VHH binders against PI-PLC X domain-containing protein At5g67130. Designs and how they scored, part 4

Target 1, 376 residues: PI-PLC X domain-containing protein At5g67130, of Arabidopsis thaliana (Mouse-ear cress) (q93xx5)
Amino acid sequence: CSNGNCQLLDSCSSATDCVSGLYCGDCPAVGRSKPVCTRGQATSPTSIINGLPFNKYTWLMTHNAFSNANAPLLPGVERITFYNQEDTITNQLQNGVRGLMLDMYDFNNDIWLCHSLRGQCFNFTAFQPAINILREVEAFLSQNPTEIVTIIIEDYVHRPKGLSTLFANAGLDKYWFPVSKMPRKGEDWPTVTDMVQENHRLLVFTSVAAKEDEEGVAYQWRYMVENESGDPGVKRGSCPNRKESQPLNSKSSSLFLMNYFPTYPVEKDACKEHSAPLAEMVGTCLKSGGNRMPNFLAVNFYMRSDGGGVFEILDRMNGPVLCGCETLSACQPGAAYGSCKNVTVQTRTPSMDSTAGSNSGGSYSGSVQFSRSLAS

## First folded at step 4 (VHH; framework vhh_rezetamig_d1)

Design t02 (from e05 with T108Y P109Y)
Fold by ESMFold2-Fast, scan of step 4:
Structure t02 (fold): chain B 376 residues (1-376), chain A 123 residues (1-123)
Amino acid sequence: as target 1 above (376 residues)
Amino acid sequence: QLQLQESGPGLVKPSETLSLTCTVSGGSISSSNYYWGWIRQPPGKGLEWIGHIYYTGSTYYNPSLENRVTISVDTSKNQFSLKLSSVTAADTAVYYCARELYSRSWGYYFDYRGQGTLVTVSS
């Protein structure tokens, strides 16, 4: 195949060989140096179903979204940085990222995005003023009036009213989802339709409890449970909750943030991590959460995969919850729950549902498991 | 002013061991706040982390390299060293030593590095 005809996992030599939405990529980490058509964009679940409570949807989230290959070097500063993402926040949002993790610090008489130690930013750990990134978010929300963005702040800002002033100066107040309308005690959120109608399209959470009362910025762990990040969070067979979080199966909050990234970010390993291991971990975290599907999937290098990657996993997380189908691409707009298209999904990623067992072997995802079993 | 300086042979034969030393000046290597690491940049590629060492001798290596890598520290000389065994042409790169910090959100990152030294693997 060639000239825009190549489907997911077909061999390719350039991006123009692949159908729209796919790029030509390899994954040596799984033993494949031959490039294949690979997903590069998330399917917007709200383009298919927008009438459900916000907490029924799963969104792609980028860990340390500001720490990307395009981040400018500071003049006169010696620094080596290993990035968590490859592209700009604008490109991330265009590709379907809807959650952004940002580390904010007081630095150089401003609020900066920094990666640092002990809650203090230094010249050699600073990336850029936070307002630059927030202006990219404002431009996206202004240009895409039905989209909702969530920001999670690891918060080292001590100046009085620092966050509220920063977001106001970025022009984001008009999209602000007010804390007073955030559900308590595990209640459902407003529907996506209602949020869009009210223009409550920016959700902002802080790691600092006092800022909810002081600045109107929601305290993260009042509204969501969160698994451990880093190596503990990617450890096969377990999904432990983060220390600040209630247990994952707690019914006191309605959102679930699932972290899936190793302690050390290695770009070339990400395509392997985002395939079978991620699918398995979603199943583990679903069980640990009392059968509640995560609402945010936070990863490094979100573009990297062995074909379907995080995008395929997101479709499999959203499909069953939003429309009763195995994948979001099988949902039919306006159809009854459980009314699904017959879709052929070429995949290297096994089923996420251990209870589906042998039944998933009849799907195309099961063909990967069968091939691996024969190879052994 | 903290300074890191790489030293070692710039030419290594295939199958042999690549050995580099980093000398730290203007700061102590015996600090609980930092790791001391090696990274490399092959021609036309991005940075690749090799591994690091804590002043107590604890080491962590890139899984793709760990069977070939040894990092050691000499706190009395304020130095740390890299040995990479069984080298091939693919190990040709500019090698940097670096001071690393850890963050739960980021993992490991670098705030200072040496100027780099080119190591060519050739017969």
Scores: ipSAE 0.000, ipTM 0.331, lowest interface PAE 11.5, mean pLDDT 84

Design t07 (from e05 with W106Y)
Fold by ESMFold2-Fast, scan of step 4:
Structure t07 (fold): chain B 376 residues (1-376), chain A 123 residues (1-123)
Amino acid sequence: as target 1 above (376 residues)
Amino acid sequence: QLQLQESGPGLVKPSETLSLTCTVSGGSISSSNYYWGWIRQPPGKGLEWIGHIYYTGSTYYNPSLENRVTISVDTSKNQFSLKLSSVTAADTAVYYCARELYSRSYGTPFDYRGQGTLVTVSS
């Protein structure tokens, strides 16, 4: 195949070989010797069904979204810290990312995004003023009037009214979802349709409890449960909650943030991790949450996969909840829950399973488990 | 104050072992509060964590490099070292030694690092 005819998983030499929406991607970590056409964007679940409560949907979230290879360098300073993403926040949003994790610090008489330690930003850990990234978010919301964005702030800002002033200066107040309308005690959120009609299309959470009363920024763990991140969070067979979070099966909140990324980012392994291992971990976290589907799937290097990646997994998370079907693409708009299209089974590369015969076939058929199958 | 300094050859032949030493001055490596690590940056790419060591000898390695990496510590010399075996052109990078405060939930940036040393893998 060539000239825009190559389908998902077909061999390719450049992105121009692949059909629209796919890029030509490498994954040496699974033993692959040639790049294949790989998914690069999420299917918006609200383009398929938009009448359900916000807490029924699963959204792609990027861990430390600002910490990316395209971020500007400070003059005369070498940035010596880890990157978590490869592309700009604008590109992330265009590709279907709807959740952004941002670390905010007081730095250089401003609020900056930094991937730093001990609550301190240094010039070699600094990326850019937070206002720059928030202006990218404003432009996206302005240009895409039916889309909803969530921002989760790891918050080291100490200046009075710092966050509320920052978001107002970015022109984001008109989209602000007010704390007063956020559901308590595990009740359902407003429907996506209602949120769009009221223009409550920006949800912002902070790690600092006092800022809910002081600035109107929701305290994250009052509204969501969250699993452990880093190496404990990717450990096979378990899905423990983060220390600030209630247990994952708690009925005190209706949102569930699922982290899936190692303590130290490893770009070249992300494509392997974002397939069968991630699908299995979703099943584990679903069980730990009392059969509650996660609402945010937070990853590093979200574009990296062996073909379908996080995008295919998001479809399989949304399908069962939103329409009762195995995958989002099987949903029939306007049909009763459980009325599904027949979907073609996609054959995966055998080299993804280095332990021959250990993974049997599998699918999500309205059960609580996620799995994938290999060719033959 | 605390300083870290890399030393070792700037050129290594393919298939050979890359060996670097980090000398710590202005502070003791025998500290229960810190790990001592190696990080690299290939030309035009982001940082890659290699591994770290606790002063008692306990090591943790990046799984993608685990089969080729050995980190050791010599508390009497206030030094720690990296050996990376079977090198290829892909191992060409600036190598940094660093002091790390380990976190369970995210990759901890270093609060001190060496100036970095370029290692080129070439025949």
Scores: ipSAE 0.063, ipTM 0.566, lowest interface PAE 6.0, mean pLDDT 85

Design t08 (from e05 with S105Y)
Fold by ESMFold2-Fast, scan of step 4:
Structure t08 (fold): chain B 376 residues (1-376), chain A 123 residues (1-123)
Amino acid sequence: as target 1 above (376 residues)
Amino acid sequence: QLQLQESGPGLVKPSETLSLTCTVSGGSISSSNYYWGWIRQPPGKGLEWIGHIYYTGSTYYNPSLENRVTISVDTSKNQFSLKLSSVTAADTAVYYCARELYSRYWGTPFDYRGQGTLVTVSS
């Protein structure tokens, strides 16, 4: 195949070979020697189902969303830090990212995005003024009136009213989801339809508790549970909660942030990690959370995959919750729950039903019949 | 602490409608995290999934049974019910009600099940 007709997983030589929405991607880490047409965009779940509470949806989130090698350099200095992403926040939003993790610091008499250590930004760890990135977010929300964006701030800003002033100067106040309307004690969030109607389309959380009262920025762990990030968070077979978070199965909050990225970012391994290992970890975290599906899936190098990647996994997370189908692509807009398209998707990611090590775990066979695994 | 209990006639005549009710105690049926389903096991055979219902009334049925099956929910009584029409001797089975996880696509299909009730179809 060539010239725009190559389908998902077909071999390709250039970007122009693949059908719209796919790119020609390589993943030697899974033993493949040739690039294949690879997903580069998430399906917006709200374009299919928009009447459910916000906390029923799963959104793609980028860890250190600002941290890419093409970000501007300060004059006369080179960055000495690790990168977590490959493209701009504008490109991330265009590709279906709806959650952004940002590390904010007081630096150079401004608030800057930095990938730094010990709560302090240095010139060699600095990326750019935070307002530049927030203006990209404003442009996206302005151009896409039904979309909702979440920002999670690892917050090292000490200047008085620093965050509230920053977001106001970026023109984002008109989209601000007010803390007073955020549900407490595990209650459901407003529906996506209601949030769009009220234009409450920007959710902002801070790691600093005092800023909720002082600046109207929600304290993150009052509203969500979160697993460990880094190497502990990708360790096979467990999904431990982060120290600041309540236990994942706590009924005190209705959102669940699932981190899935190693402490040391390795771009070439991401395409392998975003396949079967991620699918297995979603199952582990779902169980640890008391059958609560994560609402944010936070990853490094989100575009890297063996074909379907994080995008396929997001579809599989959203399908069962939003419309009762195995994958979001099987949902039928306006149809009754459980009314699914008969879809066949090419994938290198194992079937969710094929967790062979789970003896008490049943499965639904392709025809919605229980398999022999349930005949215990 | 959560318990599910089937109730209904143990004997149904051929061509009539089988009607069973599941009473949920120790927890609310009005939960967004779960579906409420019916499963059966004919003598000497494996489990067969019949269908499930969400507390809002949304249903999905096994395609092989969908023309004969109706599942309904009564949140005020904390109950859900099964009606299976035009029964034959092949519908003789132990019937279970169950709390189902949408995580069935990721592993465990249900976490609680009733004790089961034997329904015999004979004249």
Scores: ipSAE 0.000, ipTM 0.361, lowest interface PAE 10.8, mean pLDDT 85

Design t10 (from e05 with G107S)
Fold by ESMFold2-Fast, scan of step 4:
Structure t10 (fold): chain B 376 residues (1-376), chain A 123 residues (1-123)
Amino acid sequence: as target 1 above (376 residues)
Amino acid sequence: QLQLQESGPGLVKPSETLSLTCTVSGGSISSSNYYWGWIRQPPGKGLEWIGHIYYTGSTYYNPSLENRVTISVDTSKNQFSLKLSSVTAADTAVYYCARELYSRSWSTPFDYRGQGTLVTVSS
C-alpha cells in the first residue's frame, strides 16, 4: 500500500501513505524494523455519548504537559532536564488530550512551569511562564465550546492568591468549575451536557489543601483517588495508591487518576509501554480500584505506540462503561446499553484474560475489554 | 557547595569504549539518600537517562543501553564512572553526571549535575 490507502498497522515510509488520521510511526522497542501506520488522535467520547456523569468517562492526560524539547529557552540558558512530551499543549488538545499535569513554581517574579526538584525552579529546569500555556488552554476552550479540560497542578506556588490571579489573568475564570458544585462522598458528577450548558468546562485541582478554602482551587485528593507515579506505578502486577490518596477502592471520591509513566522518561520505550503492558496495567488498576474504571490516564509521550497505543486503550476503557460495547467506536448514539455495531478492530494488544498459558505465536494480537461491571 | 565534574576524552573512535569519570566535591558520595547517575543529550534531542549507582555498588541501567553500559563507584576517591562499549556516531552527545533523589511527586529526580562534557564519536 501507499499514497493514502495504508490502514492501521500497515508498513509505511511517509505519513502520506496512511489513511487520514494516522501517521507513519516507528517502534524499534517491539522489534519492528519498519514504521507502521499509527494512531495519533483520540476519539472524543463526548462526541459519541454526552449525557452521562463526568465521572463515567476516561480522558487522556499528559504528564508534565509543558515539558517538550521545542519549548522556549531563557536567553543564554541550556535546559538540562527530562522531557515528557514531544508537542505543544495546543497540539495535544487538538489530538484529544483533555487532562494536563502542570508543575507550577514561583520563579523570576512570576509563576512558571518547571520540571524541577524539591519545590525549586532553576534557569535550566524552567520552561515558560504558566500564563502562556493557560492562554493556549483558553484559546482551545473558546474555539471548542463542547470540550472539557482538566488541569492538575503540582503546586509550588507560595504567592498569595497566586493561582486564582493567574487563571483570571488568562481569561479562564468564565469556564471555572466551582468547588461548591464538586460532588463529595463518591457521588456522581454533573453530566457532561449540564457542564457544557453551564460553561463549567475547566476543572482545576491543586496538591495544596489550603488553596481550596483560600483560592477556590479544589484539593486534588478530596475528589479523586490516584495510584503511585513513576517506577512504582508501572510495576507489573500492582497498582498501589499514592500517599496523599485514599485507597483506590475507597468510595469517598468518584474520580480515579491512573498514572502510567516511569520515573525516568524514555521516549524510545514509550511505544512498547503503551501497548500490551498498558492494557495489562489498566486491568490491574481496575481490580485495585474495586472495578472502578480510571477517569484519567496520565502518560508520557502519548503519541508513541506500536499502532493503536493509548488511543486504542482509551476506546476500550470508554466503550464498556459508556455504552456496554467492547470499544467506543462500537457505540451507537441513542441506542440501548449493550447495543453495538460491528467494527473491525486491528490491534496487537492481547486479551485481558488472567488465565496462565500464553500463546507466543501472535499472542499480542486480539482485543482488550475493560468494564466497571463485574456481572456479565 | 556540592559540585560534580565530568572528565574524559572528547573524541572516541567508533567501536571503542567511551570512559568518563565524575568527581564529587563538597559532599560525600557515601550517602544513603542519593543515587549517582549519568544522563546524556544528543545534539538536537532531549535528555536520555543512562543509569545510576548507589554508593554500595548497586546499579540500574536504561534497558536500551544496558548491554553496553557499566557504571562503577569508588567511594575512597569520591568518584563514579561510566563505560559505554561499542560506540557509534549515535552515541555523540553531551554527557552529564548527576546526583539523583527519587521523588514520587513528579519532580525531576536530580538536584545537582555537572557542567557536561561533549563526546564526539568520529573516526
Scores: ipSAE 0.000, ipTM 0.372, lowest interface PAE 11.6, mean pLDDT 85

Design t11 (from e05 with T108S)
Fold by ESMFold2-Fast, scan of step 4:
Structure t11 (fold): chain B 376 residues (1-376), chain A 123 residues (1-123)
Amino acid sequence: as target 1 above (376 residues)
Amino acid sequence: QLQLQESGPGLVKPSETLSLTCTVSGGSISSSNYYWGWIRQPPGKGLEWIGHIYYTGSTYYNPSLENRVTISVDTSKNQFSLKLSSVTAADTAVYYCARELYSRSWGSPFDYRGQGTLVTVSS
């Protein structure tokens, strides 16, 4: 194959070899010596089914979305913090990312995005003014009128009315999903169709409870449960609760944020982690949550995989919930729940020997676990 | 005032052990407020955290590198060192030593780091 006709998992030598939506990706971490055509874009679940409550969908979320290799450098200061992503927020959104985790700080008489600690931003941990990124979000929402974006803020902003003023200045108020319409006590959210019709297409959550009343920014853990992030969150066989969150199986909220990234980002291992290990962890978290499917899957280096990656896993998370099929591509628009297309699966993925409780090509095991969620 | 400086060979042969030392000046390594760590940046890639050490000798390593990494500290010389065994071309990177402020949710940040030293794995 060559010149844009190489399919998923075909060997490639150049980015131009692969069909659109795929890139030529390397993954030495799985023992591969030659790159293969690899997924780089999500299938939009709302292009297939948009009449369901928002809390039935699973969205791709990028951890520290602003912490990427393309972020500008401050004059005379070298950035000495880890990157979590490889591309710009605009590229992330174009590739199907719909959730953005942002750390916001008071810094340089402004609100900045920083990968910092102890509630303080420093020159060497600063990325850029938050307004720049929010303007990218505004441009995306303006150009894509049926898309919904969620922002989760790790919030170290102390200036009065800082968040509400920032979002207004970015031109985002017209898309703002009001706190007054957010469901309480585990009730279903409005349907995606209703949210688009009312133009409530930007959901913003803060880690600071007081800002819900003071600024109209929803307090995150009133509306979602969340597993632990970092090394505890990627530990096989467990999906522990984050301390600020209620228990994962709590009925008091209808959203579920699933984190899957180590404490220290490891770019070279991300392609391995975003394959069978991630699929297995989704199954573990599904069980820990009382058979509720996560609504946000938050990762580092979202493009990295050994083939289908987070994108294929998202399809398998959405299919069973949205239409009763094993994968999103098997859903038939307008058909009854459980009425599925026959889908040709790429079966050219190199097989691996696998053992219970270790590395495996066991994505099918994850699918079986997902199937348990299809009660109605 | 605090300065960290990497030293060690700039060329290492495949299968051998990469060995680097960080010399700390302008401050003491014997402090309960800090960890002393190693990070690296392969050409064209992002930063990768290798591990850190407390002045008492307690270590924590990146799980992906754990089987190949040893970090040691010598408080009498105000130095800490990295050994990375069984190197391959994939270990070619600029290596930095750094002072880490304790953080619970992520592996950054550091408030001081060395200039970095390029280590090429080649014959």
Scores: ipSAE 0.015, ipTM 0.463, lowest interface PAE 7.7, mean pLDDT 84

Design t12 (from e05 with T108V)
Fold by ESMFold2-Fast, scan of step 4:
Structure t12 (fold): chain B 376 residues (1-376), chain A 123 residues (1-123)
Amino acid sequence: as target 1 above (376 residues)
Amino acid sequence: QLQLQESGPGLVKPSETLSLTCTVSGGSISSSNYYWGWIRQPPGKGLEWIGHIYYTGSTYYNPSLENRVTISVDTSKNQFSLKLSSVTAADTAVYYCARELYSRSWGVPFDYRGQGTLVTVSS
């Protein structure tokens, strides 16, 4: 195949060989000798099913979304920090990212995005003023009126009213999901349809508890459980909760943030990590959460995979929960739960899901499985 | 006040072994709360993590470099060192030693780093 007709997992030699939405990607880390057409975009779950509570959906989230090598440098300064992503936030949003993790600091008489140390931003750890990125988010929400974006702030901002002023200046107030309408005690969120109708399409969380009362920015761990990040969080066979979080199976909050990235980002290994290891970890975290599917899957280098990557995993997370089918692409809008399209799954990631039914409607099997090889 | 200082040759010939030492002052390397690591930045490129060591000798290396990397620790001298074998021009970089808060799940995984030392691989 060539010239835009190569399908997912077909061998390719140039960027233009693959059908739209795929790119020609290499993954030497899995022993691959040839590049293959690789997914680069998520399927929006709300384009297929939008009538369920927000806490039933799984969204792609980028760890340190601002942290890429092409970000502007301060004049005469080399950046001496790690990169977590390869493209702009605008490109991330166009590719289906709906969650953004941002580290915000007081720096250079402004609020900046920095991947820094010792709780301080330095010239060599700074990326750009946070307002620049928030204006990209505003442009996206303005141009895509049915989309919902979540921002999680690792918050080192001490200037008075810093976050509320920043978001207002970015023109984001009109999309703001108010804290007063956020469910407490593990209750269901409003439906996506209701959120779009009310234009409550931006959710913002902060790591600083006092800012909920002082600025109207929701305190993260009041509303979500979260697993460990870094090397402890990618350890095979375990999914421990982060220290600030309640246990993952706690019924006190309805959202579940799943981190899946090593302490040190290694771009060359990301394509391997985002295949079978990630699928296995989703299964482990699902069990640790008491069979609660994660709502945000946070990764480094989200485009990197051996074919389907995080995008295929997201489809498998959403399909069973939203419509009772093996994958999101098998869902039939408006059909009864468990009525699935007969879809050929092009994947190298193991799955023992037996929900595949007739195209006129088989019932959902009653559980979601992402284990490596679940033998019966 | 903790300080880390890199030392070693600034020029290494292709195929030879690059050897650097980090001297830690103002604090003990024999701490259960930290790993001690090496990071590099090739000219015009991003930062690359090389590996780290725990004061008891336990190591973890960047998989892309692990067959060429050895990190060792000498607690009596309060030092740790890097050996990178079979060097090529691609190994030309500023090398930093760092203290890593490995148990933390937020922010940058290191608290302190040295000033960096340029190592050029050239014949």
Scores: ipSAE 0.011, ipTM 0.478, lowest interface PAE 8.6, mean pLDDT 86

Design t14 (from e05 with P109H)
Fold by ESMFold2-Fast, scan of step 4:
Structure t14 (fold): chain B 376 residues (1-376), chain A 123 residues (1-123)
Amino acid sequence: as target 1 above (376 residues)
Amino acid sequence: QLQLQESGPGLVKPSETLSLTCTVSGGSISSSNYYWGWIRQPPGKGLEWIGHIYYTGSTYYNPSLENRVTISVDTSKNQFSLKLSSVTAADTAVYYCARELYSRSWGTHFDYRGQGTLVTVSS
């Protein structure tokens, strides 16, 4: 195949060989000797089902979204820190990322994005003033009036009213989801339709509890449970909660943030990590959360995969919850729950169902099946 | 129809400046849709991006090379060039010039490349 007709997982030499929406990607880490057409964009769940509470949806989130090799350098300074992404935040949003993890610091008489240590930003760990990234978010929200963006701040800002002033200066106040309307005690969030209607399309959380009362920025762990990040969070067979979080099965909050990235980011391993290991971990975290599907899937190098990657996994997380189908592409807009299209799912990624492969019948021909719906 | 062609010395002495020119034919370099860049492949290694330039003169360089790299554009000749100073044996590579455009799937995408020119750094 060539000239724009190569399908998902077909061998390719250039992105122009692949059908629209796919790029030509390699993954030597899974033993592949040739590049294949690989997914590069998320399917928008709200383009298919938009009438459900916000806490029923799963969104792609990028860990340290600002931390990419193309970010500007300070004059005369070599950056000595890890990169977590390959592209700009604008590009991430265009590809379907809807959650952004940002580390904010007081630095150089401003608030900066830094990938640093011990609450201190240095020249060699600094990326750019936070307002630059927030202006990219403002442009996206302005240009895409039905989209909702979530920002999670690892917060090292000590200047008084620093966050509220920063977001106001970026022109984001008009989209701000107010803390007063955030559900407590595990109640459902407003529907996506209602959030769009009220223009409450930016959710911002901080790691600092006092800023909820002082600045109107929601304290993260009042509204969501979260698993461990880094190496403990990617360890096979377990999904422990983060220390600041309530237990994952707690009913005190309605959002679930699932981290899936190692402590030391390695770009060449990400395509392997985002295949079978990630699908398995989603199943493990689903069980640890008391059968509650994660609402944010946070990863490094989100574009890297062996074909379907995080995008296929997101479809399989959203399908059962939003419409009762095995994948989001099987959902039929306006149809009753459980009314599904017959779709071909071409994947190397195994089922997230823990009973997959127990049958003694014939082998599957590329379809992903669940023994029971994850929605209950 | 669009063609990119590298030209310049194939042998450079250590500590000297490597200079290459890319000639663009079959299309204009003065286009708001594209960046014009340089990439290289050392023997037995993967591709390394060097930097790019917009037709207005705006540049961005690979941080690992930025202290040694200068890319310039001459829109009247439909050419852009690379200068890499203080070369060592590690700079021995096949050098390619390329047209870069934004891709919704991966960001920057190289849709046209020259055939490549081997530059050997040796005394």
Scores: ipSAE 0.000, ipTM 0.116, lowest interface PAE 19.7, mean pLDDT 83

